VHH binders against q9xhz8. Designs and how they scored, part 20

Target 1, 326 residues: q9xhz8
Amino acid sequence: MGDTKVETISRLAQWRIENFGPCSFKKSDPFKVGIWNWHLSIERNRYLSVRLFPELSRVSKEQPPVAKFVLRVSNVGPNRRFYISPVYEKLLRTTDDCVWHVDSSFHGRFTIDVEFLDLKICPVNGGEASPVWPTDATMQSISTQTTLKCLSRMLEESILTDVIIHTADGTLSAHKAILSASSTVFKSMFHHDLMEKESSTIHIDDMSRESCMALLSYLYGNITQEEFWKHRLALLGAANKYDITDLKAACEESLMEDINSSNVLERLQEAWLYQLEKLKKGCLMYLFDFGKIYDVREEISSFFRQADRELMLEMFQEVLSVWKPV
Short names: E, the ipSAE of ESMFold2; O, the ipSAE of OpenDDE; V2, 0.75 times the mean of E and O plus 0.25 times the DockQ between their complexes.

## First folded at step 7 (VHH; framework vhh_enristomig)

Design k2 (at its last look DockQ between E and O 0.01; V2 from the best seeds 0.00; counts 0 for: pae O 9.9 > 2, placed apart)
Fold by OpenDDE, look of step 7:
Structure k2 (fold): chain B 326 residues (1-326), chain A 120 residues (1-120)
Amino acid sequence: as target 1 above (326 residues)
Amino acid sequence: EVQLLESGGGEVQPGGSLRLSCAASGFTFSSYAISWYRQAPGKQREWVSTITSGGSTNYAESVKGRFTISRDNAKNTLYLQMSSLRAEDTAVYYCARVGFSTGWDEFDYWGQGTLVTVKP
């Protein structure tokens, strides 16, 4: 029974076989690599067949391993011979998913080594396999999360803030460095405007304190979806005013997601005001391509009376592109 | 009184060109979209082209690339330049004003039409 234990170190598993003479089949005790227990088995028939497979468990069933590995069989002694398998990358669910046939007449003592090169979890519902061991991507993710947490804390706890923002109904503190990094307009304010530079104060009178907090939350990477949705119009205004291009784009995308009959005309006006081409096109498509103009029939006349002439022309162009009179 | 009067129709050989005019009076011409329609003998009236007040244009697929709609607001005149004429283009051509209170497919005033005959 002494040759049933598999020893592991790092990503290497070694099974020492003491005697494989009369036996045609041996199975190892379970050994742990990653989140799975594993087994090795050997069978001698025409060939020596080595099998690597996860222990049947709920985890292995629901989250089967994708393993990249190499198998090695070697004898013990001064005249060491060894056989190395190709590099395998396999989804391992059953005992038959990986079989390595070795054309060797190993008698007596020999060792089986499994070197795991990579190990991933395959989700049952499909999707991209997740590595068990840290990768560059994983490390970057961890680093990013840590940084965001740090920035969030800096804002929440006002750690070494150096600028006061006066809003319409309150004040907030922030960091010139973050504001300057996110906006060329802010950068200019702090570097070129003597008043702002000396006072370390900026005025955003066209935003509420709450909306401005949402803006800061966005800039510091801790904004929630709820906050974003609540303040997205104010954020859009701010993005436009302070030339925060990524925020402007995010707002545009958000506004495109919930176009309906009750808001489409307003959204169209906003798109025109802030030169949001995607949103504009989306609104026009909603109205004319999908024929939803009928849903706003009562409002559309008023809208036309108030709309910019160029916007109206664009609307007519869209109508002409879609409409063919019978 | 709103009036639309088409002119320029006649007989032309296949491959030929013809320019139609529609003279408008009795309303602010520059404020309205105007369309060309045609009706061939024994066929239903069909849309040919529209030009908006802002100058945007649209064409039926059958005439696209061959016909050009234009307008001269100073002269209160709508034009249809027809080229590469075909026998199937034979029809009475009408100009129609798009009314503000009507849908996109509704017209409030029509001309009397001008006959275009394409024959060898």
Scores: ipSAE 0.008, ipTM 0.208, lowest interface PAE 9.9, mean pLDDT 86
Fold by ESMFold2, look of step 7:
Structure k2 (fold): chain B 326 residues (1-326), chain A 120 residues (1-120)
Amino acid sequence: as target 1 above (326 residues)
Amino acid sequence: EVQLLESGGGEVQPGGSLRLSCAASGFTFSSYAISWYRQAPGKQREWVSTITSGGSTNYAESVKGRFTISRDNAKNTLYLQMSSLRAEDTAVYYCARVGFSTGWDEFDYWGQGTLVTVKP
């Protein structure tokens, strides 16, 4: 009885039911929308109940859909009537996740439509669900990802490099355009080279090859979180030396996150050297407001032998402001 | 308007010393990196040294160890202390603020230069 096939076009699915009797149940054949196969089912007791659910599979278990959709039921014949569901937005795992009770009875020939307004893949480990269909935001993401792949190839394959960087323990090849666009210091260095097509050499003697490679990875948009974490201090020095403002801020914020007794004095010295007010105050708060200066008692003498006198004054003022004699 | 005015040029013997100054006006001097360049007759202008807003310095290899760039933000003045001067240091020296000229926000600004002559 009836056809079980659901016709699909674009984001629409339609199930034409040719003969549906009283107190019966039907389930459609699977139909594909997005990456999933779906079923519609109907059950009639006192009213018509419509269900939409993904076909049970490895895909639906590991990557369940978050769907935004509308259901419609209409009869056939003169004086057509139809009923439209609320807009649903639900994570659909089982047959029980979407049940629409139609406020009317249907018999014989009628149709059920689904319009999918949005579909997303739910991440199994948390995070934001990813869209299945392109949007303006999706096209921007594709464009950005494509650009990053191109920049990665330029760096890794040395495609048309025009500068050699001599580091403390090796050399790297790079592009003057990338360096100059990221830093007015590099732009200043290459000013005459913008009028000549000859290759240039620069020296970054205060960085290892590995740390300088991390700097290049940042400038080309390829740096990973773990690579950044490993080279944070070197990158801070480079960002300050070459006036790379966003990198300097990112390094400062990251270095605030994991202040501990083993690194706080070094970071205080770096914050003083590079005039990093937030990091400086964070280190002082760690040492004095939270009383962790006790944990560095053996290192503090060496620190004071090398510290700037004005920094020592600021540390003394911090003691006076947070510690009270009794 | 942004202005950069160099001074302190002159004649010196090989091995001598000279101090150049650049007076800046028309912008927040302490917020910008400022550079020295030089140009010998018949040659292209070449970069000599840059000091960042935070005081970090960079030098061309040809002058490293002999020249010292510094700034006095209270006087809006850039300096270049030159020592162990050589004949190849003979040039017109310029100070410059190099920027990113994207639409409305920054342009390159140059001084008029001061001549340094190292006599044979």
Scores: ipSAE 0.251, ipTM 0.751, lowest interface PAE 4.4, mean pLDDT 84
ESMFold2 (binder alone), look of step 7: mean pLDDT 82; pTM 0.824

Design k3 (at its last look DockQ between E and O 0.03; V2 from the best seeds 0.00; counts 0 for: pae E 21.4 > 2, placed apart)
Fold by ESMFold2, look of step 7:
Structure k3 (fold): chain B 326 residues (1-326), chain A 120 residues (1-120)
Amino acid sequence: as target 1 above (326 residues)
Amino acid sequence: EVQLLESGGGEVQPGGSLRLSCAASGFTFSSYAISWYRQAPGKQREWVSTITSGGSTNYAESVKGRFTISRDNAKNTLYLQMSSLRAEDTAVYYCARVKYSSGWYEFDYWGQGTLVTVKP
């Protein structure tokens, strides 16, 4: 009686039954596919009933399988008959979740095969089911996350750094390859035999060590939202200085999100200085389209005395376009 | 310690051309936006042009199409190519390093200036 074992290979499971006739029920030993142990069982009624279910455990209770599979029953010998189930796609928690009634009866020696076409983990407390077997998107995500962890370690542990950055209040170590790949300005510094290339030293005198570290965190792919928010003005200046177009755009979008009466004039000046058209339009809209200019009445006089004439013309044109008399 | 030294001024006829230079020292020139300003006798200083560290340029409307700002970061030098000069362009021209702090656009260092005179 060695016919309780299920042999598995890849996504296939096979249960060979040597003698099924005098009994009305058999259950296989557990077999592992994915993160679960599984059972097959057969029961003779009017028809052969085949069940596939996960072994009852904490894993199957908390992380039940969503399985797409096909079952096959076949006899042995030269004159084989095959019965193949429809494709099942089911959440499998209990023995009752999948029953296949074979429309014929089998006795004696026969084989039951399972082919798992897809297998996912269904989280009980919400969220999306996650696949057990890798897809192209899953493997690319794993590869990307692994790379980001490596880059983060390179920066934190100063692994094989080849340039020293002198900031206003401290120094940092970095990698020329990362800087060059992220900024054409840095690329030019290192590829045209400039003094920085020969000395392996660059100066960023207009950033604190902390703000420059935020810049490096961005370039190495691991800046946090908290870090970005805290340093976004310094990052904007650096992005402009080093021609880091995506960071400049991200800073602009972030500065749009929290325009208020205490910062709108400052941000309008920054938008003009750095040619940030979206931020400029946002500040003008806040001041004139939404009428918040009255909230900065005392500050606006000083602003106008120092503002570029062309900026003042644009502000006046915004007034004319929005505040037209009825 | 920061120094900005303008040169290239002189007398020209209307429609003439001049190139002004601003030699910078004592700071990382390539990291800063630099501006040209001018001051005619008896008038306030007037913004002329700015070039960012990334090379983006902006001009006052009164000089747009006639003046071209540029920089040579290898030589730490700012240039202003002035063409089609007019009598109203007569002024002392200054270069200035741009600083933005606390809601105000500042020029924290200025050169001594170079005089441009356009004779009628």
Scores: ipSAE 0.000, ipTM 0.128, lowest interface PAE 21.4, mean pLDDT 80
Fold by OpenDDE, look of step 7:
Structure k3 (fold): chain B 326 residues (1-326), chain A 120 residues (1-120)
Amino acid sequence: as target 1 above (326 residues)
Amino acid sequence: EVQLLESGGGEVQPGGSLRLSCAASGFTFSSYAISWYRQAPGKQREWVSTITSGGSTNYAESVKGRFTISRDNAKNTLYLQMSSLRAEDTAVYYCARVKYSSGWYEFDYWGQGTLVTVKP
């Protein structure tokens, strides 16, 4: 009865076999390593075959393990002999995914050790396998997430806020340290501007409270994609005004992603207004290189009548660059 | 002291026209770009138009072809001619002085705004 239990310590599983002489097959009770239950089985034919496989479950089916491990078979006694397998790294879904054939004459008491070196979860739909046990990368991720949650809480709960932001239609509280760390302009405001330094207030009159909240959410690391999309123009303005270069870049990239015939002229205007060279080039490429100018025929005349002369000059230069005389 | 004062707001029917003015004082008006912004109820303030010191103009897509920004430097006055007005044009309209610094634009002075209401 004692031959069926597998004992585990840390990443080691040990199966003690008392007698395997008359038996041709034996399967262990399940033992837990990582997020899976596992089984060992032994079969005696020409060789002693050792199998390691996960217990069939929803978890093992949906998230099959990639295991890196070593197997060891050793006899019990003063003259210990042991056989060690190669290091395996295998996706284990079925009983036959990993079979180790051992040329051993062990007929009596012996032990099977499985040392797990690494365990990863492989997504069924493909992708990168994720480690079950913490790695440096995972720890960094955990730490980062924890920090972001902390900062988010500081903002949401107004924990030790030290600056009041007056917006067009309301007020918000924030931290001078965060603002200063994110923007040289804010830093300058708090350090050099006497009025702002003394009053602990700043005025952002060109933003709504909601848009300013989105800005703060970005700075504190908890902005959602939805909020970003909703407020990206206001955020772009703020980025320009307060020299938040990474935000400006993010806004530019975002606007680059959704250029189409319905918004390209507007995007071009925005690019000109905020001196977004990448976006400007993208819009011009869309219109002229890809020939999409024809898709905006109804709007283009109005655009030309109202556009800045410098922008028009750039457009003209672009046309010349792509124009091929017949 | 730098001051901007908007005027000309009021009620108008859809399809109607209205001309806004922004009177500037306390600075060399001709040396600055000036912009119009608007804020509708429950919405964020949005850029409408800018005219540079040199007279170049730019417009938001939503107002292109309908709105015309102009300036009279002799009178230190900014104008916004609005035509074909729509309900969605209802907002408080602000003028703002544009300051260019370190490769970006900022607004250092704002007016108090003038209300435009477009309703049947």
Scores: ipSAE 0.000, ipTM 0.145, lowest interface PAE 18.2, mean pLDDT 86
ESMFold2 (binder alone), look of step 7: mean pLDDT 81; pTM 0.807

Design k4 (at its last look DockQ between E and O 0.02; V2 from the best seeds 0.00; counts 0 for: pae E 25.0 > 2, placed apart)
Fold by OpenDDE, look of step 7:
Structure k4 (fold): chain B 326 residues (1-326), chain A 121 residues (1-121)
Amino acid sequence: as target 1 above (326 residues)
Amino acid sequence: EVQLLESGGGEVQPGGSLRLSCAASGFTFSSYAISWYRQAPGKQREWVSTITSGGSTNYAESVKGRFTISRDNAKNTLYLQMSSLRAEDTAVYYCARVTYDSSGTWEFDYWGQGTLVTVKP
C-alpha cells in the first residue's frame, strides 16, 4: 500500500516508488488537487512513460481540468539525477491526454513530483475556463461583490442615511455621499443649495417613489434587469437631469436593443429629446433602411404633426439617403 | 441662374480610375442634395449615387464599393470617384440637383450637360 500512495502539499504531489523493477505498469492511489482526484501512472517500455490524469467522475467528465504543471522524476540517493518535463498546459480528460516520456533507466527507488502551477475548470456550456485557485481577478471580484452587497444593505436597511428624497408619491432615504459621488448635480445641491443642505432633503417630484428607488438601486449597484427595464425611461430622464452619464448611456443601449414598430416613433422622439445620437440613428435605420416605415403608417402622420422641424428635416435626409430612384 | 457643369470625363482602360466633378453655381449648394446619373448609348438614364446636404450617401448596386460620391461645399463642387471601372460603366454622366415636391417625392429640377466616360480596352 505504501508504494502507491501519493502525498500532497499545497500544489505539489509526490509519488515515491520503492521498486519498479519487475513491473511494467504501476498506478497511484488517488490524490486530491483542486476539485479533482488525480492519478499518476508509470509504464516501462522503450521509455519510462509518466501519465497524469483525473479520476473519472461526473465533474471531470462534464468539466475537465485545464492544468498547467511540470513533472519531475528523480532517483533517491547521493547521486541524484533528476529529469524535468517542460511546462504543460493541457486539457486533461483521459489517461492519454498527458504522457511524458522519460529517457531514464530508473530501476530502483525514485520519486515522481507533479507541481501544479495553475488549474482551471471549463464551463459546462462552453466558454472561458475559470481558475480554481484565487487569482487577482478573482479576489477583485470577491471584493467588488462584497462591496456591492454592503452598499445594497446600506440602502435597504437605511443604515446611517442622511438625506430624504421626496418623490411624487412618497419618500426615500439615501446617502449624500453616494449621490454626490454619482452625480455632479447632486453634489452641487448638497454643497451649494442652502435649503437642501440645511434640511437634508431633496425633491424629485417628477419621479415616482418606485422609479426613484430604481434610480437608487442603480446608484448603489443592486438594480436588477427587470427593474431597469421597467423604469428605464424614468431613469433616462433622471440621468439627463442629474447628469449621470453612465446611466444615460446604459439607457440608450437598452433602448437600442428592443426597437420595434410599436415603440420606434416614441424612441425616436426620446432620442431627439435627450440627444441620444445612437438611438436616433438606430430608429431612423429601422424606419427607412429596413423599410419599417410602412408598419407605422397609421401613426406616422400624427408623429409628423408633432415632431420638431429639425427632426423632420433629419428624417427626410435619411429617406433621401436610402432612396433609390427608379 | 442655377448651373451645373460636369467635368473629368474621358477614356480609361478597364480596371482604371476616374474622378468626375460637378461645379455648381447660382444657388446655395450646401443646402441641396445632389445626385449622379448616367446614360449609356441606347439605354435609359439610370441613377448612380446621391449625397444629401448632410453628407449621407447612397449608391446603385451596380457601383457600390467601386464609386464614391463626395462634396466640397466650400468649392460648390460635387465629386464622383470611380474605381475598378468596367465596360458597362461607359456612359454620359450627369449631375442633378434634388428637390422635394408637394407629393413627398424627390425630383430633379436642374441637370448638367453631362461628361462622357468611356471604358475601353
Scores: ipSAE 0.051, ipTM 0.374, lowest interface PAE 3.3, mean pLDDT 87
Fold by ESMFold2, look of step 7:
Structure k4 (fold): chain B 326 residues (1-326), chain A 121 residues (1-121)
Amino acid sequence: as target 1 above (326 residues)
Amino acid sequence: EVQLLESGGGEVQPGGSLRLSCAASGFTFSSYAISWYRQAPGKQREWVSTITSGGSTNYAESVKGRFTISRDNAKNTLYLQMSSLRAEDTAVYYCARVTYDSSGTWEFDYWGQGTLVTVKP
């Protein structure tokens, strides 16, 4: 009929009902918002019931919408009044997924509006729902991923590198801007070299080429978990040396997760050296409160010969605490 | 500010599958162990699964073999692939960041808001 058409603009849809009173039911023609065609329907059963649903199709079955929207019914005439639904946020597959019962009866001429506040595609086989419309969060994600790809390419392809890093067993190329932005130590180093003539070479003699590459991968935003785990101790040392606070904290948390009898003494030494109180406490707890010191009795004598006297005092205090628990 | 946001919940039939996601922000995601917990109506929150920063996984016996936890550190996202779902899996599912208390015991310092999974006949 002539009143089945829904007018759409942007995220809005409007269905003008010309004559509804003798009929119990009407359904609109399909209208497109996002990637789906939609229908509105109305039914009179004590109250006016308004439904919003996607047209049944391959798209709506395989990529159903998650919609956030508001419905509105208003009369037409000089005494225009509005009834507005709650904000719905629902996965819409069928006509039964959204039914709004209007708290008043409507007859004759009125309009039904839909405002879509958000639309997402929900894959049937799992995965994350993705927005239909660009949002600030979506644009941030796109921008961030693009930037990370650029940084990765800069490092991998040595695009316009301006510093050579000499490691213990090889060299790497990098960018002074990245190093300086990541570390005030590097920033100061390059400002000094600039003042004196030439600052195209630095030495990091306490790292292997591979561990220094892991450091660069971290700074350029593309370190893998495998690289991180393999080089955690070297990265901890570098983070301390170059004042990279977030990396230092990340290394500490990671080293807490897999304390065992083969590594606890080494980690205790590193925690003391780098003032990592959380890791130190964890190692002491493992050794004394959980009694694992007996699992390292072959190694403990050698450890004590090398340990700082204040660390040994803390270890002794932990023994006393365990011996006399409260 | 640390935030965890769960998504992917919904209604499925028994035997069906769902994949939950937990988007993390405000911290170095790759450096923390993250857990899934769930809370059925009227019950206490129960542990489901944990994945360490190194990728080691652990599961509660009630879900072992049916659920798979994984992480994508490039996207700062934790996943829980749930298969062979049963009515007793109906719950709100939460992700939680693992850290350690002063005693060296696992502690959970941040929780998400949860996502509802309903397995109905």
Scores: ipSAE 0.000, ipTM 0.096, lowest interface PAE 25.0, mean pLDDT 80
ESMFold2 (binder alone), look of step 7: mean pLDDT 80; pTM 0.783

Design k5 (at its last look DockQ between E and O 0.01; V2 from the best seeds 0.00; counts 0 for: pae E 24.1 > 2, placed apart)
Fold by OpenDDE, look of step 7:
Structure k5 (fold): chain B 326 residues (1-326), chain A 120 residues (1-120)
Amino acid sequence: as target 1 above (326 residues)
Amino acid sequence: EVQLLESGGGEVQPGGSLRLSCAASGFTFSSYAISWYRQAPGKQREWVSTITSGGSTNYAESVKGRFTISRDNAKNTLYLQMSSLRAEDTAVYYCARVTYSGSTWEFDYWGQGTLVTVKP
């Protein structure tokens, strides 16, 4: 059995070389660390050169490893001498990306150790490299995902629900604990309102069942972007009514992202109604700073007739602020 | 009678600072937007800055970042803080009251102006 086998334990790879005297070059068998197969090679010229490189594969090509590691060369015997490389942190794509030159006259039997300290994978589409081995951040992420799945399941399967929500066109079941944790208003309903406490029912008559489901999905952490977009106005109303501040903020941000000529006046009105200052400013900027008021010329008169006087005053102030006299 | 009276003009070196004032009387100052204009010798009058009744401000590109318009409604006074003054800022500076004609914004009252000269 050739001395080309590399043994691995945890993050350590060890290559035992029995005889390297007449050979100028030797390459190890592949060994697996992380998601890559690796090779070690040794070449004797002026120096003993040790190379660590991934085996050429689709994975290594598309997602090359960033490895932090140390190399060690030691002789076998009672008087062990060992050489240690500096700590390397390198993107390893080719055989030449990492070469360690050891000024040693190791003859005969010796051992090469590779201790991996860290290993990261680069994303295919670019971005920050992610660790292959679990970190605190990864564990938190896993835990968070697991929790969200559990909460989602609790809602979907109605696991130990303790409150019935009556909507405009249907009923839903939920958990008082989740609602109370998310909203001070809900908390108050369940703790202070005798009727709701005893009946374990709440009425949300101003929302459809579907919209209310979207609200619950948000609260339980399983809402999709599609659902959010579809129901964001209803969600905004609910957020305002039940004092769900993070939802209100999310709705405001969402509505700011897609302001256009067809929706800007409506959104301005909503911004006024719910006191969304960012959205209000965004709408005003769209209309006056960017000059898009011309695109809504047909609708603007009607809007002015119906708008609150204070809103109109604010609009006029904005016009004056952007007006450049000739 | 509506009156606007500018003051604070004078000679200043390039890079210097100057603060202009416009004293208003004869109308509810806090209810109107007020603007600064300037006219250099041999040039047309140009808009400098506007402050609305609500305190919103706008500036010409030539003075943006260097000039600051402000108002004190209690004193019925408009201010223009000028910094990093340049030779091209030399002009007679006017304050003007903004009004709406029903179709467009216009200026119905002007001050007599105050001269600002930026020279080495």
Scores: ipSAE 0.039, ipTM 0.359, lowest interface PAE 4.0, mean pLDDT 88
Fold by ESMFold2, look of step 7:
Structure k5 (fold): chain B 326 residues (1-326), chain A 120 residues (1-120)
Amino acid sequence: as target 1 above (326 residues)
Amino acid sequence: EVQLLESGGGEVQPGGSLRLSCAASGFTFSSYAISWYRQAPGKQREWVSTITSGGSTNYAESVKGRFTISRDNAKNTLYLQMSSLRAEDTAVYYCARVTYSGSTWEFDYWGQGTLVTVKP
């Protein structure tokens, strides 16, 4: 069909030139890659110059391409020779933005190839260039979501479970690999079990079945906000016992959010027990800096009788810092 | 303030034994996993062993079968029983409290260390 047409497939374009003289110029018909029409041109004066540029249009003016590509020139015949450009990465607006000077004297019949390695749209308003083709970030998101669905199915359908968890009021099935990957404590327990040939059961007698299911939901990546909120204290205890640091931190942040007079003493005791410095400081500030200790006056004597000696010293120090003599 | 104090280091012949201690204070010792690390002259610090709050133990491949980690929660003390010592075990030994912070295990408190030297 004549020698101005460029054939395209995927991210490749090929221009077959049937007859090119020693001092000549040719420009291809437009060909589409991405959202733009493109031209190739070839010019011979002292050496061969190859140009790649977008067809002038509203699209190319308002959304010019940023292209990463490689050009190749080859002769046609049984002993084909190839000349390959450097990898270009350029904003292409005009014919002068990409000029490749080929160091060889090709004459007659040629093939010019373009391989687009990446192609982005550059907005005229100066925003970030956006890719034309799927990126690693998009595929990563799809991969992550697929994985979470698989893990959810594994838990909900008990697919190939290999451990039974005995809770205070029921049993659950789970996977040693998930537990081990999430917790050094579980990892050590199951590696010890393998070495000692213990049974494929574990006991978590300090959690209800429902709270233990919340723990599993967290570990399998599918805990809801409602489920987390309902079981925060149990999850804190489990996170401490099984050394699940991110869950422990999440429980701490959540427990700081709703400190009030009905829960502050319990939370202060748990912050001390689990070494939660932010929650401890929050409870101390609530009680002393904001003066809410008077709202818990009936409970405070019992709390002091059971409080750790060092905690009591810290509470006393907070009183001295806040309630200066006048 | 969290404090960890190592002791029990010394000079020993190849094939000998030593028992290291780490006295802990300023935190609820029984609630944390505690590790031993070591640093040989001119080398980066390397993990040796961990004992969890529940008493489970893990060891580096280089010390498996020769070292035993244990804890006494009543005394707030961590131990490392070292046997079949080799020249490669010469290092300053540190205990550290284990915390996980997103992408890596993080060790938020360290002692000053105790030196173990294996000769001939």
Scores: ipSAE 0.000, ipTM 0.086, lowest interface PAE 24.1, mean pLDDT 80
ESMFold2 (binder alone), look of step 7: mean pLDDT 81; pTM 0.798

